# Ledger of designs, part 359: VH-VL binders against o27280

Target 1, 266 residues: o27280
Amino acid sequence: MDSMNVPEVLEIKRIVEESESVKTFIFSWDFRREVRPGQFVMVWDFRDEKPMSVSLIDPVRSEIGISIRRVGEFTDRVHGLSEGDLLGIRGPYGRGFELMGRDILLVGGGIGMAPLAALADEATARGMRVDALVAARTADELLFLDRLEAAGVNISTCTDDGSCGFKGFAHERLLTLEENHDMAAVCGPEPMMFQVMRILDERDVPAQLSLERYMKCAVGICGQCCLDDTGFRVCAEGPVFWSQELSRVREFGRYRRDPAGRRVPW

## First folded at step 15 (VH-VL)

Design ia38 (framework fv_acasunlimab)
Fold by ESMFold2-Fast, scan of step 15:
Structure ia38 (fold): chain C 266 residues (1-266), chain A 118 residues (1-118), chain B 108 residues (1-108)
Amino acid sequence: as target 1 above (266 residues)
Amino acid sequence: EVQLLEPGGGLVQPGGSLRLSCEASGFTFSRYWMSWVRQAPGKGLEWVSTISTGGKSTFYADSVRGRFTISRDSSKNTLFLQMSSLRAEDTAVYYCAKWYIGRAFDIWGQGTLVTVSS
Amino acid sequence: SYVLTQPPSVSVAPGQTARITCGGNNIGSESVHWYQQKPGQAPVLVVYHDSERPSGLPERFSGSNSGNTATLTISRVEAGDEADYYCQVYDDSSDHYVFGGGTKLTVL
């Protein structure tokens, strides 16, 4: 059998239009290669390769789904493909979400709902109570609401512009929600995740956060990852981190680094 | 300075009851899931029970379910294990242990011996 | 219920490499943690998340996990490494912590 590090050329079985800018590409998958929510794959269009989170895991149908937002040249090319076209897929890679307890809060922003949708399916199948806070800039950018509802998830929404649900940011909405969760999982823009993490820490809720920018470290594409001036090393085991791992990282939520290593504010 | 302190154990007759306690210091106790793990003399580690933050959820090994009750008082930084209907097979050193990344245990108490014998 | 299998004992000469295995069905999909326990003492976490080390532990301790076997590797073994070693996973389907039976490491 082919190893995880060798790309397989797979046919696009189905494409789901999630929004004007987001599509989910569905492929047949051999589940002898296990895949878990929070893991990612490398998607190869025969010219360039990019990491993408797995958003659907369906062993019954033998399918996986990958949700892609249109933001540049690579994603524009992939969005131009049709059912029956081919893509190279290798993986899965990275550390997936780890579940514990009877009750989980999901907090997702924009495309960050993609890995959380897969997690919601797993948590529900395990008998957990799932509450999801789905955040976006506008109502049209809220993702996976029908899928979450079908999975039995209790949904709250918020939009920056107030076009659906609470008017405001995810962390502002979170302050109005129940504090009784055994754990939480968070994925979205890094500034949002930082604010949400602070609230969950104050509520004594253990949380996992998915940081898409660190997916390359998990594949070993970059060397040792060092997140700030303290020399704290986050080694290759992303993209999912426990909040306890991130609480000592000054960089998280405040700035990022460009290719030259310079600080760039959010 | 980071530690879990358990008072001495005891000798209990079969069918008896005993409550264990574990006092935490040097970390924010209320933020962590806590567990009890036991070890029979000369044998391996066996997980007994776990409690979530705030005492909202509790979990038990099949061997102790219905007989043991785990609880916590975060205002006193103390974890408890109430043991009832004790059996000879419950004879062990009992450790309290703190949750760590990946669902490991990073801090352990010194252990308290519980002997169930006539 | 999930079961972890360890050899009861492993012997190694000083300066050599000791390998302690932990067998489990599809254990490569689990997060494996390792503990060292010396006589009369509480266990000490030596490896977590398959291959990560707590701060302050020697680089001689390392771990790996794939397929049906996780392995704790101790390089350049010292007499002070004599101890019982336990692997551990969390079974999230039942919310149970599972320990292996333990391996006694003897340094001859």
Scores: ipSAE 0.822, ipTM 0.911, lowest interface PAE 0.8, mean pLDDT 88

Design ia39 (framework fv_acasunlimab)
Fold by ESMFold2-Fast, scan of step 15:
Structure ia39 (fold): chain C 266 residues (1-266), chain A 118 residues (1-118), chain B 108 residues (1-108)
Amino acid sequence: as target 1 above (266 residues)
Amino acid sequence: EVQLLEPGGGLVQPGGSLRLSCEASGFTFSRYWMSWVRQAPGKGLEWVSTISTGGKSTYYADSVRGRFTISRDSSKNTLFLQMSSLRAEDTAVYYCAKWYIGRAFDIWGQGTLVTVSS
Amino acid sequence: SYVLTQPPSVSVAPGQTARITCGGNNIGSESVHWYQQKPGQAPVLVVYYDSERPSGLPERFSGSNSGNTATLTISRVEAGDEADYYCQVYDDSSDHYVFGGGTKLTVL
């Protein structure tokens, strides 16, 4: 367990500016330590450590990418770094997405498109037909559209304000789509994922959903690791869950728990 | 109770055909991928075929491709395996099995014996 | 096609620990599931997702999966654990379910 639990100091090889608030940091990676779409790493700036989903997995170039949204002091500091600077990377952790079938629907909201972009690359490489519904509050928060287009993904967009594509929420856009898929993968704000899951369950589409808020529990560190109705531990079992697991969890999409165990609505 | 019931089975001559059925109860059949797994007498488990929830995607082991057809009728909660051009090597107990998280099988039918001999 | 390798048999004394291995190329990156089968009965899922147990199964059953080897561990073995054990993965590159050849556990 030593090699996964000890941070490796890596040089930032390249930085891609995805939007005003999101950057992808690219590192050389030794794929003897395998990483799969849906897994996360702990990123250490030598002051604080935060979980980040892997958004690029490229064994041919021996690179991984980690997409980071600016939301606080840690991410502000990381966004201030340049190519050649160093970060500590520990992991990967968590279960990856599992593919099955001939076609897949990806539904991503905001930064939730990061792990789904890596999954889209894997799915297209395996010859699957990929449809992506990319959702955001505004057009400038839509992520990875050029990368998805280059991969041959069929893209639909929606924005809350109507600045690009369908005006409305992801689940409202999904209701206008006729497609029947062998499976789906969903990542984004929890209320969005709950509504999308409900529609996919009614359509008999098995789905995997990534719960980003639970990635704070790393191996060996106690935190918010347990879902109340099922006893699932995210650091061991997640952050990716099948829809049949989450449909039994009353907490999902309705409330979360603070450090004192009290319910906090979304 | 959650269960899969396989009422069929039988003796068939080489080159013959037989259709197996598997009836689901106690869960929402239409929401799960379903599979057939067989076991020859005294041998190990061998996956045969899988069908998606909507029935549009089907997969077959190399040994049965072109001879077997998997299908489902979700309105009747029933999974089928149509077997044709049967060979002695197809003699086995056939199990239907329900998809589980991680792509495991949590619920299995009781198994139905198919004997192919002259 | 992907191949899973199990030892044909394992013998263990009552109360001891049995370990059944499942070898596969880079199997540590797959989700491994384990089944117990007693004579004349359908298989029973005993470990899924490498190390998870279905409800109602004893804590004596556990699993691990790393590198090229997954392992089913049965601690404090009882006579009733005597059975055939199969590992299983899903090869998503071919969309095939793959079973190991099975291991006969004998409790002497």
Scores: ipSAE 0.747, ipTM 0.868, lowest interface PAE 1.1, mean pLDDT 87

Design ia4 (framework fv_acasunlimab)
Fold by ESMFold2-Fast, scan of step 15:
Structure ia4 (fold): chain C 266 residues (1-266), chain A 118 residues (1-118), chain B 108 residues (1-108)
Amino acid sequence: as target 1 above (266 residues)
Amino acid sequence: EVQLLEPGGGLVQPGGSLRLSCEASGFTFSRYWMSWVRQAPGKGLEWVSTISTGGKSTFYADSVRGRFTISRDSSKNTLFLQMSSLRAEDTAVYYCAKWYIGRAFDIWGQGTLVTVSS
Amino acid sequence: SYVLTQPPSVSVAPGQTARITCGGNNIGSKSVHWYQQKPGQAPVLVVYYDSERPSGLPERFSGSNSGNTATLTISRVEAGDEADYYCQVYDDSSDHYVFGGGTKLTVL
């Protein structure tokens, strides 16, 4: 559709302050354009355009929400906006999460809980049992706990400093949790996702993982994704990938590429 | 070699029972959801049943629910379909099929004919 | 129950382009997969995830999926493409795999 590639100028209807560094911007949305958890939109502040995951999908209220962490110039400007201000939104883009089975494990780190919060809503509405492992550096950086609790999700927390729940990393906490899930969905820092994927693979739990850095490929900016193999030519539409695909990618969880194509550790 | 081998099948009378098996080789069987898909002579593909990796979740087409039971033994790389109370309309070639990305089927068994007739 | 609709038959001359449609309510929001089946043989996956092609398959096979219609396109059709073709989706609401009724492709 041409309308999918043209930004709509939308009014910020409501802003939810999730933490000191994260806000959710809520817009009225015409659901003739279907939106699924795991998809993203391009957010335009009339200077720059950046991809952002959809964190709230509410057809009853005709609203979507976009959760944005303050990490640079663009996000700092967007965080300075107020209810009633305007942003350009185009999309949605990318493959969304695909549900199957009766229960699902969600593993989210930091802002990675944003697309998983939308998925939790869909899974719960579908009648799935939802377990969520929510990880962050400190208790103050755990996101969406109230939303998940309100949705009936079974929550486990994990903080690096031990200020809430298990003291340690997400993959360490996962080793202490039950192994019996029909599927899993994972989103967070790439090294965390890699460690979690390895544990889920050993437990024979099929998993989907959302990789923010591949969102631009899905909007047609890159015709192919080259995932760090000389001559490797996989045309992949992200940001959501099944673990079976990622387990054969040498780059995943180990390093990324800078603008010159050089390896940079996470 | 990646393959699914179905050594079962046969002729059974109406009301009878039969167990189909599907042996997997060349991939890690335990990591994949598995399904049974059937095809009546001259007709299209019809999904029958699916089982999760751990075997705790099973799903059935309305036409077979309560009569068929899907199960797996991951230590033996084998998928089973226990069929009971068989009807003439269950006559079909039965395929086992392996889950693939997007919830497709990439690997299919050769098919085994089940004929339900007196 | 979710339903996929395919035309029962499509005829095409050698070297022309065949288009086989798969209709479903808002099918563009689902992942569509396509299978080729020749008489007496098991189905073979020819297109998955709407438009992706398994390794080793000819570029003549392609797919699209938008709105209420997914399409399998076979360009420069050869006699060996004569087969039954099935579309397939997974219905999230029921945990059911759904197949279309199949389309018989006849070459000339």
Scores: ipSAE 0.807, ipTM 0.904, lowest interface PAE 0.8, mean pLDDT 88

Design ia40 (framework fv_acasunlimab)
Fold by ESMFold2-Fast, scan of step 15:
Structure ia40 (fold): chain C 266 residues (1-266), chain A 118 residues (1-118), chain B 108 residues (1-108)
Amino acid sequence: as target 1 above (266 residues)
Amino acid sequence: EVQLLEPGGGLVQPGGSLRLSCEASGFTFSRYWMNWVRQAPGKGLEWVSTISTGGKSTFYADSVRGRFTISRDSSKNTLFLQMSSLRAEDTAVYYCAKWYIGRAFDIWGQGTLVTVSS
Amino acid sequence: SYVLTQPPSVSVAPGQTARITCGGNNIGSESVHWYQQKPGQAPVLVVYYDSERPSGLPERFSGSNSGNTATLTISRVEAGDEADYYCQVYDDSSDHYVFGGGTKLTVL
């Protein structure tokens, strides 16, 4: 039962290029350690350890996938790895998404579609109708459209620049979609998630939102990962929160905290 | 203040019908899934039925499916449970309960006794 | 159908710690909630999401959940803690709420 806190060195079985900046790394996984959509693992390259959301959960093939966007030194090094190379994986950690009802709306922005792709697989396996609004700044940043289609998901797209689908932001596209759902799940840039949450609240749709910005440490040792003065700890209680939990967090969508705990605008 | 008030209840004969109501105040009723939970005399809690915010999705315990109907009227902040084909084993205190994060129940009505006997 | 198993009764002395278990297949992967019910009263949520406590409830109430067992822990037990305690989960496969059979806590 202690396996969760000890990194296991795993071989990269397969690498899928999702876009020029995103790759999914696939590993064999022992599902005696359950992993659920919305949870994350700590990825260790034998120098640094960083949290990454699980984007593929396949008990039939005994595989998990971790989708990583190239944004800095750690991710650049990991992107340089090949099939057969080794990485340390510790976890899973965090609260996963919780499903209820017959219908779910997924709203994902950029790499935020990664944990939602895993959720889409679970929701369809449970017999839910799944509608996904996939948003990005440009067409080449839209992710997982082929996986969602293969899963039987009803897809809507939008790009800020109009290069694919609706021209505009996710919340603007959502306003043109009149269908209401039993629940929703949202993951993407925090300002996008705030606007989407506001609309879903007004439509009486309970939503879960994944806040990944504070996942810089392992769950259970990071008491300083928090949303605001209320003392919510993202790594301990998150990264997935119900909209009811976030509606009273003044910083959500307006401010973030730097590593020193100082409030800074988005 | 957050409150659920259940004015319904009573004595009915086997095979009879009864409608329970639950009036909500102190929160935005339309935003929450609502539930009915019952407790037979001297027994434990048993979930009965759930309704989504828009009323389009309803769920029932196997023991009541086809006999009970859950509904809501958000303009009146009221939850209903229409019970038909009542059996002696339906005798219980019925609670309405509000959905909470994690799929828990944070606010409960005071309970309404339904007795099914001849 | 998913089943939650609780011991029918637990006895503790005042000031000691009470532990009430809730057994379920792979329950550590579920969110477990706990309710206190006193005679003639509606249930009261005392622990949710395995270990979270509602505002206004004493810090003496805590919870844990791992493997096949969830546990409600009541420290520094008081006479007023005498009640029936119920665990609860949501069964995703059937969209059903499931309660344990309840545990009667007696403070000696």
Scores: ipSAE 0.811, ipTM 0.908, lowest interface PAE 0.8, mean pLDDT 88

Design ia41 (framework fv_acasunlimab)
Fold by ESMFold2-Fast, scan of step 15:
Structure ia41 (fold): chain C 266 residues (1-266), chain A 118 residues (1-118), chain B 108 residues (1-108)
Amino acid sequence: as target 1 above (266 residues)
Amino acid sequence: EVQLLEPGGGLVQPGGSLRLSCEASGFTFSRYWMSWVRQAPGKGLEWVSVISTGGKSTFYADSVRGRFTISRDSSKNTLFLQMSSLRAEDTAVYYCAKWYIGRAFDIWGQGTLVTVSS
Amino acid sequence: SYVLTQPPSVSVAPGQTARITCGGNNIGSESVHWYQQKPGQAPVLVVYYDSERPSGLPERFSGSNSGNTATLTISRVEAGDEADYYCQVYDDSSDHYVFGGGTKLTVL
């Protein structure tokens, strides 16, 4: 049988409170089933299942971590759980991030810093110089700063309201950063990622972007992942895409789909 | 037309030096990592070296490290491989190759034969 | 260093399906790319990212990658498919491209 498509019932070993709205749930994991930064798992609370990015990969402790932001009914229920409670986990799924070169720029917005935190761990273990631009609406929504600092990452912050670091959006902060990189990885709200991608493209920096909405498509759940006016879909290869793949897609960063399938501007 | 053109190559004596060049056309050369890949007569493909977009990062196969130097001049759409201390086992067709998503190669030069012989 | 293992040769009759394997430790966690090389010519990318095909390549070419084995599958083989085939990955730990030893596909 294909064990990747059957949920394993796992005990919540530890819960880390990252912020008022974000928790990381840690599980024991058998690393015979390898997990790479950028991949996701399906989390099942025995009522609904949702895709969640892996935010911690620790083969020494034999643990993975999944960071979840409280945004709706499913995530509210999961946030109500305690250590010792059970969740169903299946996966991993999707493309992981791919590393090249001696240095990398990470650009994360809000919960998008979760998969990038796992990538930062891998990049630093690989001997890369890591610069991270961590963006959020407010200071209390900046995530993983302590983990990044402990890993030796060079951190820049920005908040929309100016409560920490640069006052403004991630792409505005990026324009003030002069250092060039061998590659970049980006994850956050789609409008932010679009603006960041354009700047990196102009700087000749190859970039990978993680798009949350394509996690469902990678496991065959979503029928609305159409990125091209011609009807071509790129969802099966997600959630991580190279900027070269996204630069030719009209909907990326411009439109999303509502529950009725209509295009609405971001 | 998208292509990589490799003038050069030739016969060189053991211990000698030779510089290969590869000219790009039909795409924005400056945006891509570039590699050299070689193939000895009747043998398989062997990766030689890669260079980042800005030219600041270079990597080499163990067999050529310290003897070969990869470089680029993006203003001229040109990739170079400076080969020194050449040995008989360096005899091969040398291809330049353009980076593609997934870290593949989508565009290859026509190949340039380098023969190292007395 | 990372090593990719291919069979040196595969023989198939026209119209049959050829399968060329590429073995590597946990290769299913890597992105595998495949190249076709005909005598006297440069290699041509035929499958990338495990299973994607470049524009203009026949749908007869497909790929898979799981566990310790990646496979290039060529359906309804034609005489023109006779060539050497190479698999390739990128080794993150060393920033090295790695090629398999190549497989000669013979049609009849």
Scores: ipSAE 0.800, ipTM 0.900, lowest interface PAE 0.8, mean pLDDT 88

Design ia42 (framework fv_acasunlimab)
Fold by ESMFold2-Fast, scan of step 15:
Structure ia42 (fold): chain C 266 residues (1-266), chain A 118 residues (1-118), chain B 108 residues (1-108)
Amino acid sequence: as target 1 above (266 residues)
Amino acid sequence: EVQLLEPGGGLVQPGGSLRLSCEASGFTFSRYWMSWVRQAPGKGLEWVSSISTGGKSTFYADSVRGRFTISRDSSKNTLFLQMSSLRAEDTAVYYCAKWYIGRAFDIWGQGTLVTVSS
Amino acid sequence: SYVLTQPPSVSVAPGQTARITCGGNNIGSESVHWYQQKPGQAPVLVVYYDSERPSGLPERFSGSNSGNTATLTISRVEAGDEADYYCQVYDDSSDHYVFGGGTKLTVL
């Protein structure tokens, strides 16, 4: 009946520089507290706590990895830390990805490749054929290509500026790929995910999508996290959703809310 | 109306064959994995077979592998189960079932009785 | 090869709470779904994703899942709840759906 939800203070065992803006922080982990791809943890720097997707799950080494993009005050502070420094980790939380079938398409944009990298590891260990479409603004922002290649993943890339692979957006590249998959998993900027979901729906490929912006709500911190048209409580059901759930949500991919609750286009 | 209709069923001698069909209406059949689940008289539910949306991937319970073939014709909203080399232990009500989030089944057919007896 | 264990029967009086368990190795890491089946009828999904309810189902049906045991809870039981109840998971290692053996709920 112990309902304590207290951060465990862990030492940063190793830091991997994924790009100039992204680092993966690796911690020893007791896998009696299970972690699945698609789940997140709350990272506490002893001042603020933020949700971060788990990007590495390694029971053999007893390690987890958390990939963090430098986007604000909290992440700037965390990026300043070194191996041996301490962070509080609470969790895991949220619904993880669910696998079905013999092959899977992963579509990741920027830091959205972090949870998909963990999923790629699980899918390949399960014996699935994994195809990954890795998208970013520039070549330097493409993440986990070496790790995915080492895992045997079939990789396609695209960049907005054409600095690596196809020049264009993920959904434009996806339109040139006609392979039928048993399922897909998508994570990245919401406008990208919306466009990708529409294509996968048309192709009758069931997909799971991770809504990064709703991770904090999944731990009950925000009491007003509901998907507009369906009444789904994102904080209870996310961050990973099936496309069947999201196809009826008017807000998804089209607009967000400002602090006053007004609709703001992406 | 959202439904799965299973016309037929029948009595078949051991070693015989029978094809079951399941007709979907009220939803976009082509978007969903489909399965067959059976239930022997007085017994519990037993999963038999599943098929992916595109029909390329098929999966079978160990007890029926090599004897049963699942297929679909999404243009006709129809799921099939071709059963061959039937045994007395295959006697059951067979349900077609539609995939739901979490890998559940939300829509079930009414059930088709298959009796394998001499 | 994954096995789900349910008690064969549970008896409750009207208005009482029925609890039906589903045992499985590390089942708390799986998504557990529950079906109600009345004699001569097809199963009906009553709880999915451990604790979620389909639209139109009474709030008396609830679920939980942790460790090695998932539980279907039916509060304020009514005569119409008398049925067989099955738990179900998807076995990722084999791409197989696995059902429990079923529990007969008798409302006396």
Scores: ipSAE 0.830, ipTM 0.917, lowest interface PAE 0.7, mean pLDDT 88

Design ia43 (framework fv_acasunlimab)
Fold by ESMFold2-Fast, scan of step 15:
Structure ia43 (fold): chain C 266 residues (1-266), chain A 118 residues (1-118), chain B 108 residues (1-108)
Amino acid sequence: as target 1 above (266 residues)
Amino acid sequence: EVQLLEPGGGLVQPGGSLRLSCEASGFTFSRYWMSWVRQAPGKGLEWVSTISTGGKSTFYADSVRGRFTISRDSSKNTLFLQMSSLRAEDTAVYYCAKWYIGRAFDIWGQGTLVTVSS
Amino acid sequence: SYVLTQPPSVSVAPGQTARITCGGNNIGSESVYWYQQKPGQAPVLVVYYDSERPSGLPERFSGSNSGNTATLTISRVEAGDEADYYCQVYDDSSDHYVFGGGTKLTVL
């Protein structure tokens, strides 16, 4: 058996409160199981299992971190846990981000900053110049600013309500930023990612985007990891995709699917 | 029609210079990183150089660093390789190649032969 | 620099399965790409991301990658599959593309 597919019961070593609704749970990790930014793990509370992006990868301290937003019954239970409590973790799963070039732009919305925070650490360790555009509804929902600053990342912020940085959406802020990059990585709400992708495509910046809805496909839960385009099926493993892959997916940024597989507008 | 055409090449004396060009059509050239890959007669593929979309970042194999310069002109959809201080071991068919998903190459030029000999 | 090792040649009869290996230190943690090159022609991408196939490529071509070995598998080999095959990785530390030495597949 592959050890990645068997949940390991791990003790919560530390909990960092990132915001009113987000906590990062830190565990000791055996790096004989490699973990890369953009990959996720299945978190098991001994009742239900959910995919969560890895937000911290620290081989020096032999630790990983998993950032979880409180949005439902499972995440509410996990948020009620304390240091010393146990969770089951299996993985990692999925395609991680791939780095190329000398500089990178990160564009993150809300909890989408979680996998990008791990990527920022890897990119800075690799010697890349990192610029991050961190977006949220309000200042209180901006995530990882202190960690990004400590890593030497150049930070721009925007909030829907104007409580911190630019007043407006991520793509509106991006239009006011003039500097180009060798590549970009994007994670956040799908409508935001679609708008950002269009701007990066027009600026000739190759981009990778992380889509939460494809995380379960990578572990076989939904039984599918393929993208359809006008009668041709492109089989690909998520959650990270290049913009070239997503530009052929008509659903991206326009429609989602309900549990029955029917198209529903955003 | 998606293609890369390489009109350069030729015979050059050791220590000489030569400029290769690669003309792109059928896709938006400016959106892709571009590379040069060479192949000595009867030998394997060897990566030579890569350039970012904006042309600000360039990368070179150790064997050609300081002697070769990669550049691009997006207004002409053309990739260039300026070769100087040529050596016998630079004799090869040179391919231009377009970046693809996952840092591979999906479109290649037809190749142009560069022969360096006395 | 990272080094990829391939056997120089592999011979199979039509209808058999060919397996071409690509050895590299901890290559299972890298993404591997495969190219087919016929005499006098430019290379053609046949596998990317270890096991994914470009649109239009026959299902007979498949890939795997674990530990220190990546493998290109060609099932039900046809005469037209005779070619040189190259594996490739991207070395993140240097922004270098690295190719294997190539394997000549001979079909009878």
Scores: ipSAE 0.803, ipTM 0.897, lowest interface PAE 0.8, mean pLDDT 87

